# Designs tried in a protein design chat: VH-VL binders against o27280. Part 496

Target 1, 266 residues: o27280
Amino acid sequence: MDSMNVPEVLEIKRIVEESESVKTFIFSWDFRREVRPGQFVMVWDFRDEKPMSVSLIDPVRSEIGISIRRVGEFTDRVHGLSEGDLLGIRGPYGRGFELMGRDILLVGGGIGMAPLAALADEATARGMRVDALVAARTADELLFLDRLEAAGVNISTCTDDGSCGFKGFAHERLLTLEENHDMAAVCGPEPMMFQVMRILDERDVPAQLSLERYMKCAVGICGQCCLDDTGFRVCAEGPVFWSQELSRVREFGRYRRDPAGRRVPW
Below, E stands for the ipSAE of ESMFold2; O stands for the ipSAE of OpenDDE; V2 stands for 0.75 times the mean of E and O plus 0.25 times the DockQ between their complexes.

## First folded at step 22 (VH-VL)

Design Bi8 (framework fv_bamlanivimab; at its last look DockQ between E and O 0.96; V2 from the best seeds 0.88)
Fold by OpenDDE, look of step 22:
Structure Bi8 (fold): chain C 266 residues (1-266), chain A 119 residues (1-119), chain B 107 residues (1-107)
Amino acid sequence: as target 1 above (266 residues)
Amino acid sequence: QVQLVQSGAEVKKPGSSVKVSCKASGGTFRTYGISWVRQAPGQGLEWMGRIIPRTGRANYAQKFQGRVTITADKSTSTAYMELSSLRSEDTAVYYCARDDQYEGNFDIWGQGTAVTVSS
Amino acid sequence: DIQMTQSPSSLSASVGDRVTITCRASQSINNYLSWYQQKPGKAPKLLIYAASSLQSGVPSRFSGSGSGTDFTLTITSLQPEDFATYYCQQSDYSPRTFGQGTKVEIK
């Protein structure tokens, strides 16, 4: 796969409204260009470009889905688009999730469930048992529940306000769940992932975590997504990392860098 | 188990409006949409529009644009379809159906509401 | 709009018969094709989605096949409760559109 590809202009085939703040945009995709759960694409609205995780991978239909949360000017514009409108897509980039074992635990928070939803589809298709802990602030922000259920995923939910499932945070709910998974995949707010990783490590459950950072080039050149102190580039060595790798990353769960490169706490 | 229960039969005059309700029982809409499909006597099925109750956004078939309004109340898990400027041709059974946004199929249906438009 | 054409419009069959209904789309709809069963005075019931996926609770004698423009619903051994009208429906494009229906009657 050529990481230096120019964005391909694609028509939005369908839009799935996942929540008030999240939409999934579905595109026709040439699967000669392989894409894996956990990889991301750069989405270009002809004004700005942002990395987005692939949340749907359907080789049968030759479609992919990109779930986007409305959080700023770029995503506001994108959320204003309709079916039939165009976006530029380049990629996929980065390292995706690896599946291993028979039983997998997915732990996702908010939009972090996007790549995990894609992973869930693959895992279930492979005959794996998939448990998913889906976290959100409120019930209305829980993502992909229906889709996951349809895929045969066993879902546990937790919400900050207790409006659905366990009242509390994902790591708290995790402490109450079984410890018999062969691997885990985690994606969500970094503080959540940090706590979840610690628990999984204590349980000797191999874990992969997907990080979100400001990415500019997506090809490991600009360095905007470098992680202290390892120098890992989220776009190249990630965004999916093993827990052992992240244990070496000082900033993980502690701070991030804004677009100007300044350290900002979580 | 989720069921869709619709309001009762309506008899209307031409030019009037009708509003049909569709209540989800045994659960919530979650991320599903609610589509409205009508069926004239002895005829096939015709899709009218869809709402995503979770977001409140609705889309309509062009044929009904400006004449149909689909709304939803999440607090009561109820969707509504209002059709205005009724004509005799609008005489039909109107169904609400749960709409899978990914598959686009209708896996749960209301029992239907008969609407008769006659002078 | 995508036009869905079913064939035949009606057919007569006996219990135990193999029944085949076809649906053709005016253009490719990938596998976004669903089949419904409707009995008189009742709402339609989803049988097949994604062209070939059997809806939960639907007997295995029902099956769907096809992709692109041509689709088929098959009932391997018609049962008494299967006499009804069947509809195909595409969901690849808006507006959603249905076939005109196929009435399966007792011979």
Scores: ipSAE 0.915, ipTM 0.950, lowest interface PAE 0.5, mean pLDDT 95
Fold by ESMFold2, look of step 22:
Structure Bi8 (fold): chain C 266 residues (1-266), chain A 119 residues (1-119), chain B 107 residues (1-107)
Amino acid sequence: as target 1 above (266 residues)
Amino acid sequence: QVQLVQSGAEVKKPGSSVKVSCKASGGTFRTYGISWVRQAPGQGLEWMGRIIPRTGRANYAQKFQGRVTITADKSTSTAYMELSSLRSEDTAVYYCARDDQYEGNFDIWGQGTAVTVSS
Amino acid sequence: DIQMTQSPSSLSASVGDRVTITCRASQSINNYLSWYQQKPGKAPKLLIYAASSLQSGVPSRFSGSGSGTDFTLTITSLQPEDFATYYCQQSDYSPRTFGQGTKVEIK
């Protein structure tokens, strides 16, 4: 069968508990279906289907990891599953991150660190110097720190409540970091990404940012993931965009859309 | 840098319980698990179960399900293992070990706690 | 549960000898295999992870090989401090299980 739009049913091989609200679900994966950091999959729990970040790409063990934050009914149900239970997976989809140069900055907020953890593994394997700014509301929600440290990533942290590292937002911490990089990769809440993008643009650091939008088809035909002004489809032309592409988009960082397509304030 | 320091040796009677502590010093658990592994005199290593201190979730080997309880206190960076309904066959050295959730191996071990169960 | 079978159960060797210890899993565990060294009265020490990766601070005379079901720990030139018991451990499936151990004794 052609599986372009049909989920493959896979067994949950292992569950890693990243935080009280985030789990990574590990599946055996046939890497004839190639996966790159920044691409996404659609996860189907036999009732509903949502896009989720790939956080682990391990061809040696033939494994892929998908990190999911508990945030609503779908993710609550998925978090209730155990090893051995089944999920439908279709994908991967979208444009992933491109690595260039020798020095990369990662800026991740909350679950946005998931695709960046996969990118960090690839960058480190290529011998790049990797700096990561990892942001969360509290210390207990900082994701992937142990994994990043083991990979030799240079970590800076910030928390809204100051319980770990800098007290404040990621862009505020970024302003206090005086360094140059060949590129940056950014993923997290859209307001954070907008502020971070502005700082990186002023510093002439090429940046790639990963967006989330409501998705239905994941293959670019339904229009539910379109951005204002450009017509870019997040599922087809993204989810990873260069900052130059996003600078032309009035929607980015200023409002969001609900499933019906209505503008809703951030 | 992190060391795991366990509570001292115990002598127990059959039918009683023992609770062993495992304190992290020089750091915190963060996302690592703490596994408990025992070793009877002259015998090999046996995994009993694991807790993820950050989430409080514990998992147990089926052999020990219902007899072992593993807990953690994040504020004191201490894990605990309690084994109930002790028999002479439970005489062993009990180790705690830092557990990498991805690799599933044990890179840091406590010094061990000898538990002797005798009538 | 995955049974891990080590061979031999014990061996005698001299300083300078090449020593090999085997470990067989009852089903494939890919490379989710670790080796530990344990000296009398002490906790185990991680030597090898992912079947063949050397843990930091472990001498290069230790090496691991294998994948799937059959694994080998090799010590290329046995030193006096290497007389110990060695354990393999799988972590692909719950519960984690250890081999029964291989005691390496001085001849």
Scores: ipSAE 0.791, ipTM 0.894, lowest interface PAE 0.8, mean pLDDT 89
ESMFold2 (binder alone), look of step 22: mean pLDDT 91; pTM 0.936

Design Bi9 (framework fv_bamlanivimab; at its last look DockQ between E and O 0.92; V2 from the best seeds 0.87)
Fold by OpenDDE, look of step 22:
Structure Bi9 (fold): chain C 266 residues (1-266), chain A 119 residues (1-119), chain B 107 residues (1-107)
Amino acid sequence: as target 1 above (266 residues)
Amino acid sequence: QVQLVQSGAEVKKPGSSVKVSCKASGGTFRTYGISWVRQAPGQGLEWMGRIIPRTGRARYAQKFQGRVTITADKSTSTAYMELSSLRSEDTAVYYCARDDQYEGNFDIWGQGTAVTVSS
Amino acid sequence: DIQMTQSPSSLSASVGDRVTITCRASQSINNYLSWYQQKPGKAPKLLIYAASSLQSGVPSRFSGSGSGTDFTLTITSLQPEDFATYYCQQTDDTPRTFGQGTKVEIK
């Protein structure tokens, strides 16, 4: 346990350019340290550290992939890196997704598709039928479509501008889909997840949702990622939560806390 | 079904430049790259470089650095390979191929463009 | 750069024969190895990726094996349409590099 909290300096083996703003960094990984879809790692660029979801898990190749969206100074630096450069990685942390049933629905928005892509790989490998609703603002921001298709996932897309698939938001597209699934996994903008969860609950579809919060320690100590009013720590009790758990979380879909701990509305 | 259609054969003088196009029909590039591979007469395959049309970023083999330029136009789903300072040794069939960024394989190929460099 | 060496450079075989082509990488490439078939005047065709995964639409008589540095392409029962040149390609590092090719000719 102690050793997992020490960043391991790893070489970027490959970089996949997922979109203009998203890159997947691939690393060699010792799978004696098991990693599950939905778990996250702390990425250290020797200046700052940020939690990132694992988007690729390949035990055959002994590789993992971390998809990172360019959104700030840290990610700007990381996006400037090249193959062969080094990053510190510690983890994995948190609770990952649990697969159940035969048919699974994935609903992802933007970079939220990262952990879902990994989950899709596992689900398909297990022989599950996987449907994925992939959402983004525009067609060029839709992520992992090619990977998902290659894995045998049935994809439905929606874009805000209608440049690909359904014009509208994920929850709106979901309303047009009548088929129910044994379970759902959801990850994306919290307002999206909130709406999607409501629909799934109405349909009695068990759902797991992955939350994104500012995390500092990743080990449930600092409290920076605590959720009102349950006290759930996203890094410890999450980031994957069941719908029933999130129904108790007041802030879910309503607001988040910034690095200073201030409430910021979605 | 996605196909790659390349421009026609070229005959060039030494020292000149050639620009070959590769258009994706039946779809878009999405997250795939486009690699360029050439094959001299009776010889093997040689990778020249790759572009990710979605991002516009290109990588080149060292052998061709400074002499090859790979570009892409997303609006027309077309990739281009321009080779300058042509030599007789550049006489070859040039292929574009869809490049899977994860697997690194080329699963779809253009029909090839014959480029002949002669004085 | 990673060098890929195929063996043999050429071979003669008959319809129905089992054909084996080997490819060696100058360094470990895990399973990042692809096999292509090329017929005269045509573009290469992907047969195998990830060392052993059969590309969609490729007959099951084709198979790939190996990991690390040594790889093998096997055709269990050679068919008339299989006479061609085969190339291995490492897909682990840039630049992408190919073997020199193996020409499978009719005996």
Scores: ipSAE 0.904, ipTM 0.945, lowest interface PAE 0.6, mean pLDDT 95
Fold by ESMFold2, look of step 22:
Structure Bi9 (fold): chain C 266 residues (1-266), chain A 119 residues (1-119), chain B 107 residues (1-107)
Amino acid sequence: as target 1 above (266 residues)
Amino acid sequence: QVQLVQSGAEVKKPGSSVKVSCKASGGTFRTYGISWVRQAPGQGLEWMGRIIPRTGRARYAQKFQGRVTITADKSTSTAYMELSSLRSEDTAVYYCARDDQYEGNFDIWGQGTAVTVSS
Amino acid sequence: DIQMTQSPSSLSASVGDRVTITCRASQSINNYLSWYQQKPGKAPKLLIYAASSLQSGVPSRFSGSGSGTDFTLTITSLQPEDFATYYCQQTDDTPRTFGQGTKVEIK
């Protein structure tokens, strides 16, 4: 691999505790390598590496933030690290979000709010009006609310258990809202994104959705991040796709694939 | 907006402990931390430590490590600071302050709790 | 620990004066600097964060500047309610540390 595909070993400068299960790790970053909201990095803990979304992009302070949910062995190890410890970072990779118009709707489920938080900062800096629908299982798992409020974002919340805001799923809350937006950006569990995409398409709101797939090389060579039948590579043509691109993908929202490539239900 | 309301003034003897409360009214802590800052008479401001109520994790200034315990109760939106082995130089006003984890500034302060150590 | 050196320690000024207060960090803190105002018997009040960002509800006669190690708080036209003690604070590293304060008194 060339110089962009070798991890740079960076010191963890600051850890923000977003929830019991989510931490944001902040690193110094040389912005001669520009980073766009919706792009991702590969995080290397000296044993394994995983793709993670960038949630903070701060050229003034020369910092980026990467938000990581504790979901397994790799992320458990990373969550056990302290400020001053080292991680390898390679990237950024992928196609980021494109902003248009004056009014944007963000719809995020769980850790899917991470790339949307970075996008909210950019949209606000451009003077756009930003509405965010933030979804989680419980109130304690709602992410980035304080940061979004400080940026002037208009927030609606929903929780599965009703502990904060609307009780129910993000798409159910979306149906009960009167919204006039020039575009939308969506990231979260794939079933949620499918339902949200359908509603936005019916309303003729241009939508961009951020997908996750199994990923190995991050530069499109290995084919591990391909979408069904289209040949789209999430690491190269995505992770952000327009709703029209996804409407032709048979697997989107309907099933997932195991490591052997077999269809399994969500 | 949220306000931080602290417990009342206390007079303590050397060698005892004091526990000061800090209640958020008009909201919850969410992801904000709560820092504790003290000010001895005629002196400047001294940071003692911070807790993140959502996770229960606290950090302490080295000077106070071993004497200070900072805790939080999310259900009542209340943070606590307990200082042990009191001595006369611990006479001060003790403030709690809302701590932005990203910026690190203190945008909301409690009214302060005067603690006098004498006798 | 990052040491914050604030100057002057006190000053006398008249209503309408332009007042400047400086703060120096013992190492670079980028723009991780805040300014507070404190009146006797009251809690500090945040004026400026991120070196130059004005806190909501703070009059525009207050401004902050600087980055790295050297920072300045400016009051363009001093008002009667501005006589107070002012503190800078670095927020780049733990422990958070404050300058020693600058008392602004009526001349």
Scores: ipSAE 0.799, ipTM 0.900, lowest interface PAE 0.8, mean pLDDT 89
ESMFold2 (binder alone), look of step 22: mean pLDDT 90; pTM 0.932

Design Ci1 (framework fv_marstacimab; at its last look DockQ between E and O 0.88; V2 from the best seeds 0.86)
Fold by ESMFold2, look of step 22:
Structure Ci1 (fold): chain C 266 residues (1-266), chain A 118 residues (1-118), chain B 112 residues (1-112)
Amino acid sequence: as target 1 above (266 residues)
Amino acid sequence: EVQLLESGGGLVQPGGSLRLSCAASGFTFRDYAMSWVRQAPGKGLEWVSAITGRGGVTYYADSVKGRFTISRDNSKNTLYLQMNSLRAEDTAVYYCARKSNFGAFDYWGQGTMVTVSS
Amino acid sequence: QSVLTQPPSVSGAPGQRVTISCTGSSSNIGWGYSVHWYQQLPGTAPKLLIYYNTNRPSGVPDRFSGSKSGTSASLAITGLQAEDEADYYCQSYDYSLSTSKVFGGGTKLTVL
């Protein structure tokens, strides 16, 4: 019986307030269970269980951090917890990011910066040059800037309202960035990721993108995380995909389907 | 002023090898992906190969994969194309082209002619 | 044969408007990839004419314009002049091909 399939009840060691709506919950972790950037865990609050991205991987302190944005009833309850409170954790699950080449561009929107912050730490530890484009609606929602700067990451910002950095969307800011990279990693709202993916394709920059879908089992058995038109399971073949893999997904970033099966814009 | 200057073309036998060079100046070479694009006599443009700015990733058209190798030396501001197992259909003018941040080939060299003939 | 289809030739008299079509598919223009246009004067290298569907580089007259709709793109030349006589290529990206940077077959413009 693999311990990844049974939640371990862990104490919240520390809570970091990243923004008004995002907290990072830090737990002790035995790194004989390998954790890679882009993998996720299932977080159980004894009522419900949701997938969450690992944002901090610290083998020296034997800690992981899980960043959670307040968006609904489950995340409201978790945000109400204090240090010393308990959560169930199972995992890690999924395919993480693969690093290649001598430099990497990170493109993150909102909470999508969480797995990219973990990736930045690993990329810098490997001696890669790391550039990051950090996007949000407003300046107060830009995540992990101090952490990225301390790691030696070169940061560009954009905000929808122009309160920090470039005013506009991440893909618009990307078009103004001249420097080419050996690879990119992208995580954020799916419409943003689709726009960014096409630009990176045209620039000859291979890209990996991290998707979010509803999950139940997290081990690929239940089918709840499947992408339409393909057999890809986000929890097993993803959540990180190469842009080449996602090009086979006709609906990625372009539209969703309503209950009647009709195509509706994202 | 951005300048790209190809060299190394010439007449070779089928099955032979040839190495093309492209000397770059007027821009920060390592910041740009580069491509080779060819044009057979009287024919249209065909993309051949691309390489990322820092040189970590390469791409090839199906017609040349396994036979051609793109590389760059950023300390010399030079792009290369090693062409092996040459065939008559590789006969073309070979252009060095810079990829812009919009995905266009914004600067081209004047080309170097490669003729593959018995 | 080219992934992007262009007419082999077009012609017009000085002062007229001419258009050059570029027809792609769902894996290139129809996926939302941008279209670029190049002008190749006789005996010269190609030169960027239109990039990212509609933008003109510095020095390109505003009588050249680009558009994109669905799976196709178009280059329009108004006020046709003798020096416009050249070959014109469209170019895009195709996610389904290893030969991912795709050119149209080219259009020879003849000024009458």
Scores: ipSAE 0.822, ipTM 0.936, lowest interface PAE 0.8, mean pLDDT 90
Fold by OpenDDE, look of step 22:
Structure Ci1 (fold): chain C 266 residues (1-266), chain A 118 residues (1-118), chain B 112 residues (1-112)
Amino acid sequence: as target 1 above (266 residues)
Amino acid sequence: EVQLLESGGGLVQPGGSLRLSCAASGFTFRDYAMSWVRQAPGKGLEWVSAITGRGGVTYYADSVKGRFTISRDNSKNTLYLQMNSLRAEDTAVYYCARKSNFGAFDYWGQGTMVTVSS
Amino acid sequence: QSVLTQPPSVSGAPGQRVTISCTGSSSNIGWGYSVHWYQQLPGTAPKLLIYYNTNRPSGVPDRFSGSKSGTSASLAITGLQAEDEADYYCQSYDYSLSTSKVFGGGTKLTVL
């Protein structure tokens, strides 16, 4: 077994086109190396390296999936790859989701559904009831609907333009749902997560939220992903946080830091 | 019509135990988180405990942690509060309250009086 | 001392406008948590009066209104009536108190 800090060059086994802008890259995986929903890996295209959430964990097929949204130069290159091409993968890193209770609510926005899809698989396998609120700007950006449905997940959709499901934002849709859950997992745009967290807290639903920050080392050394004022490192103490932890994070839902360390508003 | 009906209150000595019940009707009980809120004579409202709809998670105020246990039987549409090691300061009217999807307590029972006195 | 601060009492004559303040902090109202208001008539259980800052449940007259700004909230009652004499409580959530729901100390409204 190689060290988790050494990139392993893996062949892209399959590519699943999730949407126009999102692809899932499937790799063979040795599950002697544990991986949990909510953890991330560093993807290396031999030029640059970026953190990506694990969106599929399949011990039966000995495969993992990484869903990547096309948003910049790195992801443009990766999206240009084909089955059989190579990528460097190191990890997994970070703290993943914990499951508790009998039922769980998943609230995801855009690519934020990636780690939640993996969590959904685990939860359903454990016999939990899983409800998912899947949000996107438009219908064609909704992710993993067929996969979630096949897993037995009860899905509610939300789109900004109303092209599918509830017209509005995830937190607005959430307010219309009367059913309460034993716990929730949330991932998406941070402003969405902030609002959703508030509502869940007020409903007495314990929540875990996955944050996205600029991560360089992934091993808690460089400090690029440190959160004000707690000093939490997203790569080490996260990326999954309990709501109680995030309540202490001043910048949560308000701003993030760019690669230069400057505050960037959401 | 939503109804909540508390019972089980009474007089108990310090150190004693009491079990409160709240019978719910008029709504899908399992879908809603429930809470106990108490009010000492002539005082304000104090949240005591909460439980999620499916009963998987419970919460307690610091003042009652380790002494009180909240539970529910969704098959009976009933909320419970087991109160042990009761103290004089636990004397209050205890209300069961339903948590709405907006986070407010939208329905309250009539309350049941608990008096802890030697 | 309550986490949310209310005036202990307010009074007004019939037909007047009265306001009840609810002052919180950055860990509750100021954080973004919603504020709810309850009316408790003498000898009765509390009743939800305003939920989610500004919304009225069915049956609540429009002369009751809620507002929220910064770290504070306010309940306004216009056209004060004798039947409005009661205790009023604001309620919110505070993340610093171990998932506790927090109530104001209550305000006794007297109609003169």
Scores: ipSAE 0.882, ipTM 0.937, lowest interface PAE 0.6, mean pLDDT 95
ESMFold2 (binder alone), look of step 22: mean pLDDT 91; pTM 0.937

